# Designs tried in a protein design chat: VH-VL binders against Cytochrome b561, DM13 and DOMON domain-containing protein At5g54830. Part 20

Target 1, 109 residues: Cytochrome b561, DM13 and DOMON domain-containing protein At5g54830, of Arabidopsis thaliana (Mouse-ear cress) (q9ffu6r31to139)
Amino acid sequence: SSLIGHESEFKMLQHQLRGVFTVVDDCSFRVSRFDMLSGSEVHWWGAMSSDFDNMTNDGFVISDQKLNQTFKNSSFIVRLLGNVTWDKLGVVSVWDLPTASDFGHVLLS
Key: E = the ipSAE of ESMFold2; O = the ipSAE of OpenDDE; V2 = 0.75 times the mean of E and O plus 0.25 times the DockQ between their complexes.

## First folded at step 16 (VH-VL; framework fv_ciduvectamig_arm2)

Design Q1 (from P4 with heavy chain A35S G102V; at its last look DockQ between E and O 0.06; V2 from the best seeds 0.00; counts 0 for: pae E 8.0 > 2, placed apart)
Fold by OpenDDE, look of step 16:
Structure Q1 (fold): chain C 109 residues (1-109), chain A 121 residues (1-121), chain B 110 residues (1-110)
Amino acid sequence: as target 1 above (109 residues)
Amino acid sequence: QVQLQQSGPRLVRPSQTLSLTCAISGDSVSRNSASWNWIRQSPSRGLEWLGYTYYRSKWYNDYAVSVKSRITVNPDTSRNQFTLQLNSVTPEDTALYYCARVTRYWAFDYWGQGTLVTVSS
Amino acid sequence: QSALTQPASVSGSPGQSITISCTGTSSDVGDYNYVSWYQQHPDKAPKVLLYYVSNQPSGVSSRFSGSKSGNTASLTISGLQAEDQADYHCSSYTSSQTLVFGGGTKLTVL
C-alpha cells in the first residue's frame, strides 16, 4: 500500500484523545503517545469519509482490539481484521459504538 | 465546584502586551479531561474564541487564526492557573475577556467573571 | 475563522415557541456534532444550555432543545417565558481543532 509509513496525529474530539498514527504494513498500524479517557464500548472504526452520516451508516470495526480502558501515553500495534484493507479506509477513528461518537480520527486521504 | 477567578490590568496602551491570569479552584490546570480557554466579547465582534491550553502527557495549544501571531496561552501548574498574553494590541482588542473550561464535548461549562480590557493611549 | 451565522434578533410572545438558527460550514457544524448553545443575560457570563447538538446539562429547562441538519444547527425554546429574554450564542468545534462562536442572537419576549 502507498500508505505504508504514513504518519499523522489524531484529531482530538472526545475523551481528550491524543496520539500518533503510523501505518506499519498492509495489515497493521502503530499508535504512539496514545491518551484516552475510558469509554463504554470503544472500537477502532473505519469509514471512507469522516462525516457523521458516513461514519454512522457505513463505518465498521477494523480491529478486534477493544479500547475500553484509560490510556496514558501508550504505544502499541493494531492489526486490521482479515477483510479490512487500506483501500477501504479513508478514515480511522476511535469510535464509541453505543453513542455513535467519534473520540478522534485520522484522515488517510 | 469549579471556579475561575480572573485578574490583570484593565487598561493597556497600544502596541503593548495585554496580560491576564485565570486562577483555577476545584480543578487542575493539568487535568486530562478538560481544556482551558480564553474568549473575548465586544459589541462589534460578539463572542470570539482566542485559544486554549491543555495537558495530554504534554502541553498543547491551539489559537484562533485572527490572533495566532500575537497570542500565548500558558499554564502554571505551581499556582494552578493559566495566562493570556496578547502582544501588539490595538483599540480593536478592547473587549470583555473571559477564561473558561471546555468539556469533552467542546462546551464551555465554567466561566470566569470577565475582565474588561480597554486599549487606549 | 469566520463566525457562525445567527439571526441578529428574534422575538416571541409568552407561551410561544421560537427557533434560532446557527449556520456554519462543512468544516465545523456540518462535520461535527460538537455544537453547543449558550444563554447570556446582561452583565453575566454565558451559560451553557445545550452541548453536542441536543444534550442538556443538569439544571437546564427542558424547554430548550436542539437539532442539526446539514450545516445548520437550531435552538428551539418552547413555552417562552419573560426570563428567556437574553442573548443566545452557538459554538462549534472546527476541523482545525479550534472553536468558533456564532454572531449571537438577541431574543425579545414581547
Scores: ipSAE 0.029, ipTM 0.737, lowest interface PAE 3.9, mean pLDDT 92
Fold by ESMFold2, look of step 16:
Structure Q1 (fold): chain C 109 residues (1-109), chain A 121 residues (1-121), chain B 110 residues (1-110)
Amino acid sequence: as target 1 above (109 residues)
Amino acid sequence: QVQLQQSGPRLVRPSQTLSLTCAISGDSVSRNSASWNWIRQSPSRGLEWLGYTYYRSKWYNDYAVSVKSRITVNPDTSRNQFTLQLNSVTPEDTALYYCARVTRYWAFDYWGQGTLVTVSS
Amino acid sequence: QSALTQPASVSGSPGQSITISCTGTSSDVGDYNYVSWYQQHPDKAPKVLLYYVSNQPSGVSSRFSGSKSGNTASLTISGLQAEDQADYHCSSYTSSQTLVFGGGTKLTVL
């Protein structure tokens, strides 16, 4: 995918979310120096655009890797679910489901 | 505009189950960005959050530790409502019960009218 | 008792500004910004005035404003009016994963 090597910092909105996002290959990205205070039910979340209605109504889980803990200066690889491809994503968010809340995100387009 | 309408008995005997219903208009109990909550209020304890249900591909619940062993919150999509069941009530469960919606930031933006439930000793 | 401390009562005259505090621990108030304020008139349900510390829902007067400093959140009512006489509650979703309320504040408009 043309996004391989894309690197950006998370835009922090809530929960002290910080870190660097890097697309590694067609099915994974790396998160570096990741900080986050825990939330209620937090997921890796994808959507085509970052507006609230799109994120809420048309967004979807992009990985089954857990985000239900506090992270401090963590680095790890996140694997996309098998039905998720980079061309379906304009934004990757750290998303808390019970409140439909964006902790922070990166824009891919 | 969203409205929450409560119904249920106002007198419950000790050891029985308290059951309340919250009917929703202007929104859906299965809306992907909302959770549906129960709160109670008494002079001795003030406002106390009890629990919620919400839908994200499947139904989820979470409950306050103080009532977790006795509480169930159930959605009903066909009637667009949700219910509170609190088992094994005692006089300490006497309170004014509210249902409320949360859509973001843990704010209760719409509330039902309240149901005063008395549990007689 | 309540995890969030509010004054039991406050009073003010029409046209004055008053502030109601809501104090907890760093986990209760300081770490997150999930602080909300509710107005409750007698025999009525609470109504949200502010959420996320300072955000105003549609239809809420700009006379209601909110702030947070350290472990204390504050509700300020400017231009006090008779209709503001009510109970005021704060709430917070805490970094320890609990929802807590303040004990409530009775506002009397003199």
Scores: ipSAE 0.031, ipTM 0.683, lowest interface PAE 8.0, mean pLDDT 88
ESMFold2 (binder alone), look of step 16: mean pLDDT 92; pTM 0.941

Design Q2 (from P4 with light chain S95D Q97S; at its last look DockQ between E and O 0.28; V2 from the best seeds 0.00; counts 0 for: pae E 10.5 > 2)
Fold by ESMFold2, look of step 16:
Order: structure tokens, then sequence, then C-alpha cells
Structure Q2 (fold): chain C 109 residues (1-109), chain A 121 residues (1-121), chain B 110 residues (1-110)
């Protein structure tokens, strides 16, 4: 994908989310210097745009990695679910299910 | 406008199961941005969050640690309602029980009218 | 004993401003911004006044305002009126218990 090498910082909205997002290949991205306060049921979330109605109604889980802990200056690789491709994503968010809330996101554009 | 209507018994004997129902009008129990909660209130313990259910492609639950071994919160999509079941009750479970809608910011913006449940012989 | 500490009672005269505190820890009020405030009149369900520390729902008087400093959140009621006489509760998210409430504060309008 032409997105390989894309790098951006997460927009912080809640839970003190910080970090750098880097597309590694067609199936994964790296997260670096990742900080986050624990949430209730937190997932990697994808959608076409960052507006709240689109994120809530048309967003979807993009990785089976659960984010159910506090993170401090962490670095790791996140693997996309098998049916998820970069061309279906305009935004990648750290998303809390019970509150339907965006802790922070990157835009893929 | 959203309204939450509670029903259920007001008297329950010790060791039995307390069951309450919360019917929703003006909203859906399966709405992707809401969570549906039970909260109780007593003079000795004040307000106490008990648990919730919510729908995000499938149903999820979570419960307060103090009641987790005894509580179940169940949705009923066809009746647009949700229920509380609390097993093995004791007099310490005597309280005014509320259902409430949870928001994106852990606030409760709509509450049922309350059901006073007394646990005694 | 509630997880969040509120004064048991507060009083004020009509027209005054009063403040009710809600003290927790870094694990709830301090590090998270999920503080809410509820007004409860006798024999009535609680009604949300503020959420996310300071946000006002539509239909709630602008006389109610909120703030937070360290581990203490505050509800301020300006221009105190007789109908403000009620119980006031705070709540906060915590990941270990999901949500906790303060013990409540009885406001008396003199």
Amino acid sequence: as target 1 above (109 residues)
Amino acid sequence: QVQLQQSGPRLVRPSQTLSLTCAISGDSVSRNSAAWNWIRQSPSRGLEWLGYTYYRSKWYNDYAVSVKSRITVNPDTSRNQFTLQLNSVTPEDTALYYCARGTRYWAFDYWGQGTLVTVSS
Amino acid sequence: QSALTQPASVSGSPGQSITISCTGTSSDVGDYNYVSWYQQHPDKAPKVLLYYVSNQPSGVSSRFSGSKSGNTASLTISGLQAEDQADYHCSSYTDSSTLVFGGGTKLTVL
C-alpha cells in the first residue's frame, strides 16, 4: 500500500493517549512511545472518517489486540485482522466500547 | 424523549433472587452509543453502581466487584428493556434500585423512577 | 464509607455562591476527567447537572459549574435559590470498580 512508511502522532482526546503511529507493511503498524491510562474495553478501531457518528455507527475493530492496561512509553507491532486493508481506513483510533469513545486517533491521508 | 420505567417486586425474602425490569421508551437498548446500568441507594451505603449491559455488535456486561458473584444484567431487544437479577439476597441488599442510561463520559443522563426493595422475612 | 469524599452538609443564603467538594485519588478524580454531579430532591431520582468535570447538559441552569484541581472536583452553585435545596452526589470512573460515587452532600438554603 502507498501508506507504507506513513508516520503521525496520535491526536490526544482522552486517557492521556500519546504515541507515534507508523505503517510498517500491508498487515501491520508500529506504535512507539505509547502512553495510555487504562479503559474499560479498549480496542484498535478503524473508520472512514473521524466524525463521531461515522466512528460510532460504521467503525470496526481492526486488530485482536486488546488494550486493557495502562501503557507507559511502550513500543509494539499491531497486526491487522485478516479482512482489514489500508484502503478501507481513513482513521485508526484507540476506542473504548462501553462509552463508544475515541481516546485518540491518527488520520490516514 | 427518553423514559425508563421500572417494575418488579418490593419485598423479597432472604436467600432468594431479586429481579427488576427497566423498560426503555424513546431509545433502543441496542443503541451503539449507550450503556444500560443498575444503581442502588441506601442510607448506609449511598449510591452504589452495580453493573451494566451494552451492545457493540454483540452483548457485553460488567459488574461491580462487590456484587459480581451474584448479579446478572440481561438485555431484551424484542421488548426494548433490560433486567437486574441479584441472587442470594440479604437484608444488606435493602435499597432503592434505579436503572439509568450511561453516556460516553460515564454519566447517567436518564434514570428510572426507582424501586424500593426490602429484603426481610 | 464511599470511595469519594464529600462534605456531609453545606449551607448558604439565597443569592450566594456555594461550593461542594468531591475528593478521590489519582486513580479516579485525579487522572481521569469522568467526574459527574447529580442533584437529588427528596423522593426523586438523581438528575445530572454536570459531566466530564465541567460540561453542562442542555436544560441545566448555567448557575451550576464544575472544576477540578488535583484529586478534588468541585461543584459551584451561583445565585443560590430555594429550589437548590437537595442532595448532591459526585461520581467518577475507576477501572477497578468501573464507577464510584461520593457519599452525598445535603445542601440547605437558609
Scores: ipSAE 0.540, ipTM 0.874, lowest interface PAE 2.2, mean pLDDT 92
Fold by OpenDDE, look of step 20:
Structure Q2 (fold): chain C 109 residues (1-109), chain A 121 residues (1-121), chain B 110 residues (1-110)
Amino acid sequence: as target 1 above (109 residues)
Amino acid sequence: QVQLQQSGPRLVRPSQTLSLTCAISGDSVSRNSAAWNWIRQSPSRGLEWLGYTYYRSKWYNDYAVSVKSRITVNPDTSRNQFTLQLNSVTPEDTALYYCARGTRYWAFDYWGQGTLVTVSS
Amino acid sequence: QSALTQPASVSGSPGQSITISCTGTSSDVGDYNYVSWYQQHPDKAPKVLLYYVSNQPSGVSSRFSGSKSGNTASLTISGLQAEDQADYHCSSYTDSSTLVFGGGTKLTVL
């Protein structure tokens, strides 16, 4: 993927979310300096665009990692689900599923 | 317009399995912003949420503790429907069963017509 | 999980305002704003009146309003009408990724 090596900061929207996003390979990305206050049911979320309608109606979980905790300056690798590829993602978001809330996201396109 | 049409037996013997189907029209069982629920109602227990299924890159299910060991809610994408299976029924499972669509706000905006299921020998 | 607590019955005269409470715990009503209210007439399926504590779906009368404080959500019906006579149910999302209903309230219009 042409996104390999792509690095950007999360746009903070809620829960004091901060961090750096880096595409590592075709099926994983790195999160570093990650801060987040705990939510209810928080997931790595993908969509083609960051608008609320698209995020809610067409978005989907992109990892089996749950983010149901408080993070303080954390760093880790996130693996995409087997059926998720970078070409299907315009946005990667930290998404609280029950509240349909975007805590923060990166734009990939 | 969204419509939910229920079908299935109305009489089940004790220890047998209660099975119901909810056919969806005007929406998709795989919609990323929806959850598909089963709810029952009885005079003694009122409205009782039983469980749901929804799709978010994969299928998710959650069930009420009261029926968790006996219940299965399955989607059928080929037929655009979802089903309820409740095993080892007793007379306490006698109720009016509803299927319902849940929104992103966890509200139920569309309901099936309801199916009265009686558990009796 | 136990049901949310509602009064078994309430009554009012036409034109009055009545309030129905729905009390949960910090694991449901207290933790989320995903509280909904439903109206149910005899032999009918429930109809959503409010979602997200106080939001009205299209076609729902402005006479129905909602609020929440602590672990208690409230439905207020102003300008009570005969047609409002029905059962009213609250629901909430829970920490266990489940839904729970209240016990229901029967509203009688005198």
Scores: ipSAE 0.015, ipTM 0.689, lowest interface PAE 7.2, mean pLDDT 91
ESMFold2 (binder alone), look of step 16: mean pLDDT 92; pTM 0.946
OpenDDE, look of step 16: ipSAE 0.014; ipTM 0.696
ESMFold2, look of step 20: ipSAE 0.007; ipTM 0.637
ESMFold2 (binder alone), look of step 20: mean pLDDT 92; pTM 0.945

Design Q3 (from P4 with heavy chain R31S, light chain L99W; at its last look DockQ between E and O 0.06; V2 from the best seeds 0.00; counts 0 for: pae O 8.1 > 2, placed apart)
Fold by ESMFold2, look of step 16:
Structure Q3 (fold): chain C 109 residues (1-109), chain A 121 residues (1-121), chain B 110 residues (1-110)
Amino acid sequence: as target 1 above (109 residues)
Amino acid sequence: QVQLQQSGPRLVRPSQTLSLTCAISGDSVSSNSAAWNWIRQSPSRGLEWLGYTYYRSKWYNDYAVSVKSRITVNPDTSRNQFTLQLNSVTPEDTALYYCARGTRYWAFDYWGQGTLVTVSS
Amino acid sequence: QSALTQPASVSGSPGQSITISCTGTSSDVGDYNYVSWYQQHPDKAPKVLLYYVSNQPSGVSSRFSGSKSGNTASLTISGLQAEDQADYHCSSYTSSQTWVFGGGTKLTVL
């Protein structure tokens, strides 16, 4: 995908989320210097836009890795679920399910 | 306007199961932005969160550690309700029980009227 | 689970301002901004006054304001009125993924 190598910082909204997002290939991305205070049921979340209604109604889980812990200066690779491709994603968010809350996100072009 | 209406017995004997129902109007129990909670209040412990159910493509639950082994919270989409079942009750479970809606603002914005449950022989 | 500490009672005269404290730890109050406040009149359910430390839901009087410093959140009620006589509870989300409440504060309007 033409997004390979794309790099941006997470826009922080809640839970002191910080970090750098990098697309590494067609099915994975890297997070670097990742900080986050724990949430209840936190997932890697995808949607076409960052609007609350779009995120809530049309967003979806993009990886099996849950984020239910505190992270401090962490780096790791995240693999997309097999049915998820970069062309379905305008935004990647760290999303808390029970409160329908965006902890922070990156925008993809 | 969202309203929560509680029902259930006010007297339960020790070792039995406490069961309460919360009927929802003005919202859906399967709302993709709400969570449905039980909270109780007693003079000795004040307000105490017990657990919730919520729908996000599937049903989820979580419970306070103090009651986790004895509690179940279940939705009923056909009647737009949710229930509390607390097994093996003791007199320490005597309290005023509330249902409440959890919001994306990490707060409880709508509460039921309360049901005073006495656990006694 | 951690209980949050509130004074058992507070009093004030009509027209005065009073402040109710809610103290926890970094794990339940200090690190998070999920403090909410509830007013409870006798024989009534709690009603949310503030969320996210200081934000008001629609329809709540601007006389209710909130703040946080370190591990202590505060509710301030300005221009006290007789109708403000009630119990006040704070709540917070914790690092153990639970919600906890303070012990409650009885406000007496003299």
Scores: ipSAE 0.408, ipTM 0.832, lowest interface PAE 3.0, mean pLDDT 90
Fold by OpenDDE, look of step 16:
Structure Q3 (fold): chain C 109 residues (1-109), chain A 121 residues (1-121), chain B 110 residues (1-110)
Amino acid sequence: as target 1 above (109 residues)
Amino acid sequence: QVQLQQSGPRLVRPSQTLSLTCAISGDSVSSNSAAWNWIRQSPSRGLEWLGYTYYRSKWYNDYAVSVKSRITVNPDTSRNQFTLQLNSVTPEDTALYYCARGTRYWAFDYWGQGTLVTVSS
Amino acid sequence: QSALTQPASVSGSPGQSITISCTGTSSDVGDYNYVSWYQQHPDKAPKVLLYYVSNQPSGVSSRFSGSKSGNTASLTISGLQAEDQADYHCSSYTSSQTWVFGGGTKLTVL
């Protein structure tokens, strides 16, 4: 993927989310200096665009890692689900499912 | 239980620096669940967000584009307060200035009493 | 960023329901649900009524409700009371990671 090595900061929206997103390979990305206040049921979320309608109606879980905790300056690797590829993603978001809330996201396009 | 108490001069001359302080009680300036904001209000411009500071694993700041080049918002952990500095003021900066606590959803739930700052020669 | 568009004033009689609109763009109200509403009485600081379009903080009357459609958010006050007479401000997060406020609406209770 042409996104390999891509690095960007999360756009902070809620829960004081901060961090750096880095595409590591075709199926994983790194999160560093990750801060987040815990939500209800928070997931790594993907969509083609960051608008609310697209995020809610066309978005999907992109990792089996659940983010149901408070993070403080955390760093870790996130693996995409087997059927998720970078070409399917325009946005990677920290998404709270019950409230349909975007805590923060990175734009890949 | 959170209270914000503002202080600072009410009159500033053009080209000088506007300085205000917001003392916090009932919460910590370094709380990892709050953001500390400055907002101003005027008849001509209404409410206007200026910037904030908050602490997670380190201190973060973000500022409104309109004042980014002139503004500094600093925390003071020793006194549990945060300050506003706005350089090179003009009459356009005359306004009622508020400090406010930001929530998880970036709404503002607690406000200072406001400080009317007049920029005049 | 330009201010969000609110009606300059609205009025209603006690017991009635009124709605205040807040119109932005796809870069703010239309893009996110990060809309909040504030009540401001004379010589007082704004008080948060709603956050995230329709959520009520504790202590806020259930008479205040919110919604959003397209680029327009709305605040509805049901069972209008005399103490509701105040200025009302909407706010939205923007794609530029800033906050924009509406021009404010003066509500008069007749």
Scores: ipSAE 0.015, ipTM 0.674, lowest interface PAE 8.1, mean pLDDT 91
ESMFold2 (binder alone), look of step 16: mean pLDDT 91; pTM 0.936

Design Q4 (at its last look DockQ between E and O 0.06; V2 from the best seeds 0.00; counts 0 for: pae E 13.9 > 2, placed apart)
Fold by OpenDDE, look of step 16:
Parts: structure tokens; C-alpha cells; sequence
Structure Q4 (fold): chain C 109 residues (1-109), chain A 122 residues (1-122), chain B 110 residues (1-110)
């Protein structure tokens, strides 16, 4: 993927979310300096593009990792689900499912 | 294409209940990503968010503090619509009322009804 | 909950840039980036211009941009055009799981 090596900071929206997003390989990304206040049921969320309609209608869970805790300057690798590829992702978000809330996201395109 | 069509009486007497309906087409009232809102507008108060209803495994509601004790926003899945009930109205409730689709992703309103001017008068 | 604070009116000449401020509190604008801006022409419903402080929905002119610092969000309109004459409203999500609007700003294009 042409995204390999891509690095960007999360745009903070809620829960004091901060961090750096880095695409590591075809199926994983790194999160570093990650801060987040705990939500209800928080997941990694993806969408095809960052436009309004896609974010609201085409979003989906991209990892089996649950983010149901408070993070403080954490760093870790996140693996994408088997059916998720970078070409399907224009946005990666930290998403609280019950409230459908975007805590923060990165734009990949 | 999403469309919101409002209906309901335009004149309500003081102490009565203001009732409006917002019929949805092109979307579902049960869409997880959506919140269905009522907003009113007046020259004195500007735009004022009143409340919303949304579905996520169950129905949720939140209301503005200013009307919380008097307001009910209910979904109707069978008719794919949602309603506003505002009890014990006063002339201060005179306003142009909008229904609007909001997103729980952005908390922004992307589709609006045509608006209904409701006058509270004896 | 009190409305967000906007200037009552702003004006500018065609081609100029103007900025409209939206000041809230740490419980709304300061706490979240869920700030949206709306344009409203007479006898029309509001139209969303920006969401998440600075993101543009499809179909919205790039002349509209947004930013936020502290408890104040700002809408900037560059290359002012006659059609931009309208009312502009900001909104924010709140820590109480509610939404709040600003008082609105009337923009006059001179």
C-alpha cells in the first residue's frame, strides 16, 4: 500500500484524545503518545472517505481491539480485521459505538 | 434523498400541548448514525435546540434544559416519523419549529424540514 | 443552557475576508470539537457549512473555513460575495449530551 509509512496526528474531538497514527504495513498501524479518556464501548472505526455522508453511513469497525479504558501516553500496534484493507479506508477514527461518537480521527486521503 | 416533511397545527392556546410530526423519507428513523431533532427559531431567541431521539439497540432522548420538563420527542417506526410534544405552552413558545436530522458522528444537522410556524395565542 | 456568543452583525465588501466568532464555555466549545456552522438565507432553513470545527460537507464552497482556540470557534469567509449575505449560526455539542446554538450573526455584504 502507498500508505505504508504514513504518519499523522489524531484530530482531537472528544475525551482528550491525542496521539500519532502511523501505517506500519498492509494490515496494521501504530499508535503512539496516545491519550484518551475512557468511553462506553470504544472501537477503531473506519470509513471510505472523510466526507460527511461516508462518515455517517459507511463507517465500520476495523479492529477487534477494544479501547475500553483510559490511555495515557500509550503506544501499541493495531491489526486490521482480515477483511479490512487500506484501500477501503479514508478515515480511521476512535469511535464510541453506543453514543456513535468520534473521539478523534486521522485522514488517510 | 433524505426529506423531512413537517405537519401539525399552527395555532395553540396557552396551557395546551404543541404537537408536531416530522415524516421521514429516504432514511430510517431507526438509523444508528442519526439523531432526529427538533429545533425552533424566533427573533428573540434565535435558533434553539429542543431535543432529539435516536436508536441504538434502544431508544434514547435528550432535551434542552429550558424545555426538559415539558417536552417529549417520540419516534414512530411504523410510519417512519418522529413527533414533538411540548406541554403547557406559553406565548414564549411561539416560534418557527424545525425538525432536522442530526448525526451522532458529527452532531451536525444535514437535513431540515420546511419549518412550521407555531403561534401560541388565546 | 445559555447560547453561544456570536457578534450580532458583521459586514464586509465583496472580495474581502470576514471572521465570525463563536464563544462558548469549557463545557461545550472548549470541551469538544463538535462545532458546526450554518448559513441561513431569509425564509430558508439553515444549511450546514462546517462540522468538526473545520470540515466541509460536499458542495460547500472552500471559501468557508473554520478554526477553534480555547472556548472560541471562528468561521472565516474569504472572497466575500453578495450571495454570502445571510445569517450565520454556530452550534456545539455539550458535556450534558445536548446541543446548543449561538445567537446568530447577520452578515451584510456592502
Amino acid sequence: as target 1 above (109 residues)
Amino acid sequence: QVQLQQSGPRLVRPSQTLSLTCAISGDSVSRNSAAWNWIRQSPSRGLEWLGYTYYRSKWYNDYAVSVKSRITVNPDTSRNQFTLQLNSVTPEDTALYYCARGTRYYWAFDYWGQGTLVTVSS
Amino acid sequence: QSALTQPASVSGSPGQSITISCTGTSSDVGDYNYVSWYQQHPDKAPKVLLYYVSNQPSGVSSRFSGSKSGNTASLTISGLQAEDQADYHCSSYTSSQTLVFGGGTKLTVL
Scores: ipSAE 0.007, ipTM 0.673, lowest interface PAE 8.8, mean pLDDT 91
Fold by ESMFold2, look of step 16:
Structure Q4 (fold): chain C 109 residues (1-109), chain A 122 residues (1-122), chain B 110 residues (1-110)
Amino acid sequence: as target 1 above (109 residues)
Amino acid sequence: QVQLQQSGPRLVRPSQTLSLTCAISGDSVSRNSAAWNWIRQSPSRGLEWLGYTYYRSKWYNDYAVSVKSRITVNPDTSRNQFTLQLNSVTPEDTALYYCARGTRYYWAFDYWGQGTLVTVSS
Amino acid sequence: QSALTQPASVSGSPGQSITISCTGTSSDVGDYNYVSWYQQHPDKAPKVLLYYVSNQPSGVSSRFSGSKSGNTASLTISGLQAEDQADYHCSSYTSSQTLVFGGGTKLTVL
């Protein structure tokens, strides 16, 4: 994908979310220096744009990795679900499902 | 207005291949936001998703575990249609087969074909 | 065996509210919110009523509403009408990357 190597910092909105997002290959990204205070049921979330209606109505879970804990200066690889590809994503968010809340996100385009 | 029109045989013998076609009008089989699905319905198992195809830069497929070894779903852009091929059928494959349009983001089926009752017997 | 459990039947009188449940595992229902509901009249294809738990497509009556709590999604039909007599199906896109359906619920309007 032309996004391989793309690097961006998370835009913090809630829960002290910080970190660097890096596209590693066609099916994974890395987060580094990742900080986050715990939420209720937090997922890796994708959508075409960061607009609230698009995130809420057209967004979807992009990885099986759960984010139901506090993170401090963590680094790890996140693998995309098998039917998720970079061309489907304009934004990657850390999303709390019960509250429909964007903890923070990166823009890919 | 999107319409899905199904065609194909209604009787298939055991061990043969079930083949069905879904013709699309009012949309394109290669439209980025759509996925093209096959779903079947029987009294004993209810509705069962079988698989899909969609296009984004290239064609992608995914299939239900229960049929993955026997199924293919193929697009045909020149005829604006997609097909189901289910190999090595048994009487357990007797069902009402639907094609359906879904979205890749919500996994909801907003347009359905009329249904084709396929009987697998001698 | 459907992956999602629905009651086999529900009944109600015109004007009442009824609720149909759809229960699975955390991977089936709890983890994600890709739950949809379909209405199916005899000899007809299913028609989508709700998607993403509670979102209503254009042209669907506001009498249909949805919710999710834990591993159970619910469809509520308020102001029950004779035309609501049908089969109702839930579906989910699971965290194991499959689409699954509930077993279906026959709604009888008395």
Scores: ipSAE 0.005, ipTM 0.569, lowest interface PAE 13.9, mean pLDDT 86
ESMFold2 (binder alone), look of step 16: mean pLDDT 91; pTM 0.939

